# Designs tried in a protein design chat: VH-VL binders against o27280. Part 209

Target 1, 266 residues: o27280
Amino acid sequence: MDSMNVPEVLEIKRIVEESESVKTFIFSWDFRREVRPGQFVMVWDFRDEKPMSVSLIDPVRSEIGISIRRVGEFTDRVHGLSEGDLLGIRGPYGRGFELMGRDILLVGGGIGMAPLAALADEATARGMRVDALVAARTADELLFLDRLEAAGVNISTCTDDGSCGFKGFAHERLLTLEENHDMAAVCGPEPMMFQVMRILDERDVPAQLSLERYMKCAVGICGQCCLDDTGFRVCAEGPVFWSQELSRVREFGRYRRDPAGRRVPW
Short names: E, the ipSAE of ESMFold2; O, the ipSAE of OpenDDE; V2, 0.75 times the mean of E and O plus 0.25 times the DockQ between their complexes.

## First folded at step 10 (VH-VL)

Design G48 (framework fv_bamlanivimab)
Fold by ESMFold2-Fast, scan of step 10:
Structure G48 (fold): chain C 266 residues (1-266), chain A 119 residues (1-119), chain B 107 residues (1-107)
Amino acid sequence: as target 1 above (266 residues)
Amino acid sequence: QVQLVQSGAEVKKPGSSVKVSCKASGGTFRSYAISWVRQAPGQGLEWMGRIIPRLGKANYAQKFQGRVTITADKSTSTAYMELSSLRSEDTAVYYCARDDQYEGYFDPWGQGTAVTVSS
Amino acid sequence: DIQMTQSPSSLSASVGDRVTITCRASQSISSYLSWYQQKPGKAPKLLIYAASSLQSGVPSRFSGSGSGTDFTLTITSLQPEDFATYYCQQSYDTPRTFGQGTKVEIK
């Protein structure tokens, strides 16, 4: 059975330690199941299943990579695994990024650089000029700088504490960068993405934003995915959305909902 | 662009230890791994081990396990390789190199540190 | 450990010659292979990674090919600055291992 809804048990081929809290797990992949940057897979540790963005797509080696931040019980268990261990993977799911034009700006915060690293590889393979603004709280939390550099990406960094690059937030750094891009792709904490989106909108740069909390919308397992207050409900398929779609969502960048549907500030 | 600068040549007696430094400049020292590779006179390249500085995690070739220690000081962007119980066969040029975690290639390399073990 | 064996160990060539160096892994390493050039008294320089990807700034006369266990480095038109020792290196598994080297000498 090659259904996307049936997990395939795959061996962990390699593990790359990206930071104290982030690891990339690399698996052999049959590319008859096409996967594109911005899509995610469901990772099953034989106890629980969670959505994870695909961070490496290598059809020449027939491999994919999945980057996982240690943030709870499931991810703690997965981080305890070694090369040779098994995980269940199903997918891919969701709407991936679309590329257009000659020049792209990537703006990533923390683990949000994971899907953008895969996108950077595709964009450079197409001959696009790629500029990346990589943001984190501290220098140790900046991700994928080596991989972006190897891909020929023009990198700018910023950290909240000033330990690497510009001292400040991503949107503050973006204001000091040239505005000559055909499109942008953004992934990170929602408050950061909201501020970045506003600047890109003022510059008439079409942007796609990836929202982790909407990954479950693509597989139909989470009622919190509905964007019905703006008429998006029947058409919305995450995790990637155009900025025009998100600019009318009152929740975006302002609050989230808990399992009971209550508003929780960021 | 990352540059690696190593400490100067060392002459050591058999049974002693040597500690070689590798200082990184340019780029983010914490975002990559550092490998140590040695080369005895007229011989090929031999990988000793590597460290991921931000994690403080090191891996060693089994041949050197127990007498090699690789460490990193993030505050000074410096990696260290300490080799104990030195023998004449440890006479070599010791290189540090940036280790690409995905591909595993080495670039850039430090200039090398000559270590001579003789009485 | 994965053993890397290069052939030949040395060769003599003239400027303008086509030079081919072979590297064989004791087990499949997919395309996790790099090639380095080393000149006397200098650190090695990366030429090729991922078996066939040319490092930025390396002349196009250098090329790599192969997958699995058998790999080749080719220099299509040897230049005076190319007389050096060349090493292959696998990064498929730990420990990382190098070939014994191939010395390219003036004929």
Scores: ipSAE 0.473, ipTM 0.754, lowest interface PAE 3.0, mean pLDDT 87

Design G49 (framework fv_bamlanivimab; at its last look DockQ between E and O 0.55; V2 from the best seeds 0.00; counts 0 for: pae E 3.1 > 2)
Fold by ESMFold2-Fast, scan of step 10:
Structure G49 (fold): chain C 266 residues (1-266), chain A 119 residues (1-119), chain B 107 residues (1-107)
Amino acid sequence: as target 1 above (266 residues)
Amino acid sequence: QVQLVQSGAEVKKPGSSVKVSCKASGGTFRSYAISWVRQAPGQGLEWMGRIIPRFRTANYAQKFQGRVTITADKSTSTAYMELSSLRSEDTAVYYCARDDQYEGYFDPWGQGTAVTVSS
Amino acid sequence: DIQMTQSPSSLSASVGDRVTITCRASQSISSYLSWYQQKPGKAPKLLIYAASSLQSGVPSRFSGSGSGTDFTLTITSLQPEDFATYYCQQSYDTPRTFGQGTKVEIK
């Protein structure tokens, strides 16, 4: 699959402005190169390359979407682009989500809703019942609510400041939701995911969680992507992991590693 | 859900400008743009341009480029369409409509603003 | 600009009839096609988007089909409130463009 490791130069067909800090870039895509929810691509602006999760997968229209939050120099440049401009796209990479059962719970925080939006589309297309808990710091940072509603998803929201929906964190809102699910998918800040995973484990709901913190090594070459006790490499074996796998990893939700591999607290 | 309410009818002289407002209520500016569409008496629908109110990103039809300005004030959830150098052929009902960024359909629509250009 | 052409420009129909309106794009627009209904003195109302998706609150007698360049709107069992002008609209590219309209009249 050497074609996956060569960037294809694609035209930006459409730009959707999701929030003041998030845009979705839509490209024509040849689905002979399959892409699944939970996978990522390397986005190349002809200067730097960064990993970005795929947030829209539409094989009927032959389109993919990539949602990008403005957080630094690379993303600032990409946000300055217009429809008709070109970007290099390489991939997809990583393990995607697996769907099981008839009912799924999605729990997303901030930009973590991007891969979950693509998953919601696939789950609803398969006839699954989809409930989504969408979390953010403020109402203006809640993402993809209109897409989820259009897909027929049952939506609950929470914001840290109480500006929309439940006032509090995702795990606090989850404790007030009494419905059981066959599986869950979780993506967002690692501390949020850890708390959500603990509740789902108590409820015997199998969950898949997407770890984004070490995706700059897309081909799995560097050991900095390695998780503690299991030897997992996020870019090689992730970014999606089952909760049973992560429950045995001491660092998940508790500490991170610096470039030298030293443990540092959150 | 969101409702769009436009300013009232205007009668203008040739060569003047008109500014029509479109106030959104019952929702936040999320994943949508506001498009402006006009309809001359007995004629079809003509797209003039759009803006994404939260970001002030505007696009215009070439026919109106240089004569139309679309703006938005996100603090009041109001979009504006200003058309300058008015001619009699600009007599029309002007509509604002929510423009879905993913699909590009228009829903809901404002009630329309009749603009009559006469001497 | 993408040109949208509707056929027919007008038609006469009776209550209970099946009505079909066609819309042709000057280039492929995939499924980025919407249909609207407009009654005299009123704003247009969205009926169908994405070529075949029925808008919430719109009666099931309305349906859309097609992809690429050729699209159809079908009204099964026409009702008195369906006498109106119908427009197709492409959203594949800017500028957004409409068909010239099809007037459905009583006869």
Scores: ipSAE 0.621, ipTM 0.825, lowest interface PAE 2.1, mean pLDDT 87
Fold by ESMFold2, look of step 11:
Order: sequence, then C-alpha cells, then structure tokens
Structure G49 (fold): chain C 266 residues (1-266), chain A 119 residues (1-119), chain B 107 residues (1-107)
Amino acid sequence: as target 1 above (266 residues)
Amino acid sequence: QVQLVQSGAEVKKPGSSVKVSCKASGGTFRSYAISWVRQAPGQGLEWMGRIIPRFRTANYAQKFQGRVTITADKSTSTAYMELSSLRSEDTAVYYCARDDQYEGYFDPWGQGTAVTVSS
Amino acid sequence: DIQMTQSPSSLSASVGDRVTITCRASQSISSYLSWYQQKPGKAPKLLIYAASSLQSGVPSRFSGSGSGTDFTLTITSLQPEDFATYYCQQSYDTPRTFGQGTKVEIK
C-alpha cells in the first residue's frame, strides 16, 4: 500500500467538548489527501484502530476534525487524551456525499450528525438552503446546534424524552415537516435511517444514507464491511449509499453483524 | 444568543477575596467554555482563565496562578471567578464571556462587574 | 505565552478616512485571531473572527486580513460611531492573549 494507507502519527491540536459524551479532536492535515464530507478515517490509539467520522474539513487552516462518542474501551481511552497527545490517523476512505439542487434536508441521530455537520458547511458555502432535523435521546445529547446555526442552517430538533423540541423519533418528526427538498442526507442509528429512508422514498426525495459496519482494513480487501445481497463494501463503495442502492439490501435496518460476521438482532 | 448576567459591584479590603458570578440566561453554557477577562481603569484587556464545565478543568494565565479559582455549577448554569489576596492593583472591571471552542472568540460578554479594592 | 503587539497605540482620523490597525503575534497563530471594538463603559464587541470573517451584524466597512504572525484590521470609510478602542486576540493556544489596544480618536 502507499503512504495514504499507513497511519500518520498526528498531534491533537485542540479538543472541542461537544457534549458530556462527545468530543471533537482537531489535527493538522495535509490536504494533498483530499477529504470530502461523508468520508471516514481510521483512528489508531497504538492498541486498537476504529473508523471515525470526519466532522470538520478546513483546507485554509490545514485542519481536520474528528468527532468521537465515548461508548466503550477504545473511545474511553481516546477521551482521556489531552491536547498535545498523539493519535495515528489513516485515510480518508470511502465515498462521500454528493450535493444536488438548492434545498437539502439533513437528518441526523446522535453522533451521526458529525458527517452531516461537515456536509452542512459545504452546502451553505455553495449557497444551498439547508434544513436539519437533529435527533437524540435527550436535549443534552443534541450535537452541533450552535455550529449549525452559525452556518445558517434551519434547525428542527427531536428528543426521545421530549426534553427539547418534538417528543418522539426522527421519522415521526419528519412526517410533520414540509416536503420541499431536492435531496436528503441521513446518518444515525440504522433503525432510524431505515424509517427515514422509507418516508423519503415515498416522497420521491433522492436520499443518501451513511452506514457503519465493522471494519479492519478500510481499503476493501478483508471483506469485514460487506453488506448482504449486494457485496457492497462499506469502506470502499460506501459508507454513503443512495437509497436506491440500499433498497436491495435485506439486512439494512433488520439486523447487524458482530466482529465475526454473524447476524445479530438490533 | 444566550445572555451572560454577572453579579453586582463589590468593594473589598486588601487581603480579602472576591467571588463574581456569571449566569447564562436564555440557555446554558454546558456546550462551551467560559472565560474571565479583567480591565483596570484606563487599561487594556487581560485574560485571567477559563473553565470547560463538563470536566471542571480550568486554565489560568500564569500571572494569576495560585490567586484565582474558576468554577462552574452546571445545574444552575453559573460560572464563578474567585480572586484571593486582593490588593489595590486588582481594582478593575471583571468580565465573563462565552468562549467559542472552535474559533476561540469571545461572544457574548457579560455586562461586567466592578471590583474596587481599598482600605 | 503568545504575545500580541498592536500598532499604533493610538491614532487620530477624520470621518471618511481609511484606518489600518496591525497586530503581530510572537509565533504563528494560523488564522486564530479576533478583533474587538470597545467603547467607554461597555463590554467589548466582536467584529472579526478567524482573521477575516465578519461577525453577523457588523458593517462591511470593517475587514480583517492576515495569517501566521501579521494581521490587519481595516476600516474603509470611518464613521462617527467607529471612534473607539480596538483589540486583537489570539485563540491559537492557552492562555488566550490580547493586544494592548489601539485607540481611534476624532481628529
């Protein structure tokens, strides 16, 4: 493999506290390796390596931001790091979002807002009108609200517990919104994405959805990120797929796979 | 967007301490840092320190190490700055400000709290 | 600590003049620089962030430029309400530091 597939050890320049459970880590980045919204990087803490969403893309400052939710052993260790500490980064990998038209809807759940925040920045820079439906379990877990507002995004919120905005699931809130978008971009828990995709397909709104699967190589060789029925590799042909591509995938929204590739329920 | 409302003016004797409050009105400060900046009469702006409320970790300018303590109470959306061992040179207006974590600018600012240290 | 040096410390100008204020950092701060306007008895007001980005609601006669160590605030057509003291501030590193201020006075 060439230099882009070997982790580069980078210093953490800045840490942004997004919530009690989510931090954004900012690094210097050589943009000869171009980065697009919806692509991902592999983050290496010298013990383990995990795919993480790119949430900030700043070629002018030569900086990239990676948002990480504390959910397990690896992310607990990374959250314990400070500015000046080192991480290995390889990538970017995967297919990013494609923008079309003048009016875009973003639908994000939890950490799924990370790639959509990067996309929102690009969409607003192009002069598009951007509406975002930002979902979480509680108000304290809603991500990037101030950043999205500063970018000129029109925000609707929903929370499972009703502590902010609409009480309920993202797809339920979506049913109450106007149907006037040229495209949609969706990222979040897979059950949420499945329900949102069904509504957008019924409305004939072109939609792109960003998927997560277990990854080892990130370059399409090992097969660990493959989807049923199509042979799509999330790391190579995705993580962003059009809804039409996903409509032929039985596993989407129905079950997940463990690290050994076995089917397990959601 | 949010408003920062500070406690009222204080008159203190040398050797005592002062604790200034800064309450977020119309929102919370949980997703950002709060910085403290002072301005002596006729002088420029001097950054004292900041707190990131989630971890309650504070960073202080070297000049104030050992004399300043910055704390936060997330339940009341209030930050506090306490300056000890006061002397006449500490007479100033003390501001709190929302510290944007991405760009690092200060916006909004509190209205300021005048602290006068005299015998 | 990153030291910020403004020039000049004061200047006199007439309404309609073009005013230029400079700010120099003791090391590279990329574009992590902000400019503030302060009138007597009031809190500072953010004008420019990220060296050149105009804050919402700030008149377009204000502009910022620079990267690295040398930065400039320009007022292209000075208005009566622009007579104030201006400060630069770096946010590249902790501690945050300000320039010493530049007072813009009526000639």
Scores: ipSAE 0.494, ipTM 0.793, lowest interface PAE 3.1, mean pLDDT 87
Fold by OpenDDE, look of step 11:
Structure G49 (fold): chain C 266 residues (1-266), chain A 119 residues (1-119), chain B 107 residues (1-107)
Amino acid sequence: as target 1 above (266 residues)
Amino acid sequence: QVQLVQSGAEVKKPGSSVKVSCKASGGTFRSYAISWVRQAPGQGLEWMGRIIPRFRTANYAQKFQGRVTITADKSTSTAYMELSSLRSEDTAVYYCARDDQYEGYFDPWGQGTAVTVSS
Amino acid sequence: DIQMTQSPSSLSASVGDRVTITCRASQSISSYLSWYQQKPGKAPKLLIYAASSLQSGVPSRFSGSGSGTDFTLTITSLQPEDFATYYCQQSYDTPRTFGQGTKVEIK
């Protein structure tokens, strides 16, 4: 087994409370191991292991951040941890986002903003103009707004209940925005991404979308994250895909497979 | 751009309490963290505590534990700092400031609220 | 608590001078240090964060450097509007703590 695939036990340096259900865990990172926005790591709490997107990449401080939403038993345990506690981290894995052009649009929903926040930092550091459409169910669930603002990102918000910004879904808000961009990066609920992708395609805006599937090995061996018909492995060929690639994936926006391999409709 | 506007000057007697308000505008108050910092006349800056309005999280400096209460009303985008058992040493200008959770810097600041404690 | 010590407490300078203010932390704070400018009767203004990052809208004559325990704020060419008190602040740990301040006065 490749030593790079062995989890490194790291101390939680800091914890940022992003929302009631989302925390960002900060770790020291050896940047001899390059990490890109859109890539993920496997987080091991010595009982279970889950893939998590990197939401912060700070080469100056030699730190990374991993944002985790509390959604189940594993994440409940992780959310119970404190600064100074230990986690195992292996990776990074997968294909990250590629920045192109001068103007970039980020469209994120919920925890999907995690990789986009990291991308935003890189884009702004490169001198790109960044617009971000941040979506959530409620205002309290909107993520990374202050961070994005500090980075110089132009933010638009939308919430399902209208408690902040546009009342409605991300694709609906996007329809109200007339400006085109050189590239778009999208991450969030798959139904959202599907609708957003359609709009961007109609506008001839190149788009990259981060897909979420059940991952076990993260190294393209087990096949648990394999997309039907295409054979794409989300952990290897993704999780970031171009819209053209996803257009070949019939299950996209329709269903996913659970840990048992059963089809679960969106 | 977010702005913070604080309540007006207060004159209090020893043993009483004071509650200072900090209203945020021009942004998403729910996403903010708000810190309170005071400055006695001719002295430096002293951090008192912080609140994250979007959820129940408030932290206080040990020096003020038991005397200070920081609250927030999301509906009005207003944060409050209440200091009880006031002493003459509590005479100061009290500032609220947006607190960045990643970097921990304060920006922007409120205009400050002068609190005078005298018998 | 982390103690922040600024040096000097005060200095006199002329317009056009290079001014250097130092801040020392009692323990390593990595780069979690900010610099503020405060004028009489006004709230502090953020100048530098993350030890060396210039806040938007702040003149480029201001710069910050350092990491760990020793930090420096530099004004390359002092302007009339720069006469003020400057504070460093650590954001590495709670409670947040400030230096005692450095008053920059006109010579």
Scores: ipSAE 0.387, ipTM 0.780, lowest interface PAE 1.8, mean pLDDT 93
ESMFold2 (binder alone), look of step 11: mean pLDDT 92; pTM 0.947

Design G5 (framework fv_bamlanivimab)
Fold by ESMFold2-Fast, scan of step 10:
Structure G5 (fold): chain C 266 residues (1-266), chain A 119 residues (1-119), chain B 107 residues (1-107)
Amino acid sequence: as target 1 above (266 residues)
Amino acid sequence: QVQLVQSGAEVKKPGSSVKVSCKASGGTFRSYAISWVRQAPGQGLEWMGRIIPRFGKANYAQKFQGRVTITADKSTSTAYMELSSLRSEDTAVYYCARDDQYEGYFDPWGQGTAVTVSS
Amino acid sequence: DIQMTQSPSSLSASVGDRVTITCRASQSISSYLSWYQQKPGKAPKLLIYAASSLQSGVPSRFSGSGSGTDFTLTITSLQPEDFATYYCQQSYDTPDTFGQGTKVEIK
């Protein structure tokens, strides 16, 4: 993990509207601080600080992008910002995705496509064959389809309501797709990731999964961001984990903990 | 397909330690977990801990925490269970078993290693 | 720890009988339950996993059912080779725990 840095105040260079509820904020970035797909930054709006995955890494333009879904007070305030406004950024933090083999599968649910879009860019730039399964509740919540197409990715979609592509859940769609991948990367709701992980394990496809929980501890106190069974600290050893590390974490995909430490089912 | 072969029976004195080995053959050693389960004479099965060999990460039952160490050597496809500060109550058959990481069932099992702790 | 309680602790049955063994978890374990058969002097053998999935090579007279806290193992038309002790095991939460066992004696 990188040492703690003072937040750098950066100007919002561009804002891309990805959907009604998701925007990508683009900043100039000094690539002397290397950024890899799967890493995150701490975004500071001068009131609160939240971890956000990096969704665009563009060294040619010297830019990074951070995709943010509107889900609460902090994200609502950030969504109200305009080009030219300022945000504090520190990082990057965390373990990024590792690319392996020639053929890879990306499985993303909702905003989980954000770090996977950055990974798709890197994988295609390396000449890898990339298949992406993009899942959402409805067609208008499918994210990054144009970016993935522009990168040469083979796209499959599914929506819970059947408004685009396969009608059903990501794991149901995955069962109908071919089994020939050297690795997979998965990001989305934990119940989805758990089901997908099981199918990939049966196919003997090693998978990397991004857990965004507890990332607020990235610059903070050790021991707060632990997974139940393994003692892994998400901020120190994550957010990206191999499926073999996660398969016996009883918490993963089954329950989470509230602020009091009580188990709460998904 | 996968077969687990354990080390031979041991007789130990109270206060000593024992290290039992479990060698895997067939399949990829890195791709599964190994659990250790013991059974005292005439008693039921008691889970001690598991390891995921690829990462060297082990989990232990609280009862054995501090006395048990589970390790793996990927180069020899061998898992180890070391139990220290032995007591007469540790007399048991010790099993290793391949641990299905998603469902948590154990299959196959090693043949078992009898450990007798006597003065 | 999750406590697993089996009932009965032992039973005697005749060849051809239908045998039912129950297993109760102290809290919900969804379907993360496996059943094992153990014969004297041998390692346990997996019969059923995920509460109801029959392991390859296990005779179809064995079946499992249940979810949450209450589970059953059923043996239809009991055979002489079914004389053994049967254990349930939960894998929902660490530590994994076993029931105390049910000894099936053929008489």
Scores: ipSAE 0.007, ipTM 0.467, lowest interface PAE 11.5, mean pLDDT 84

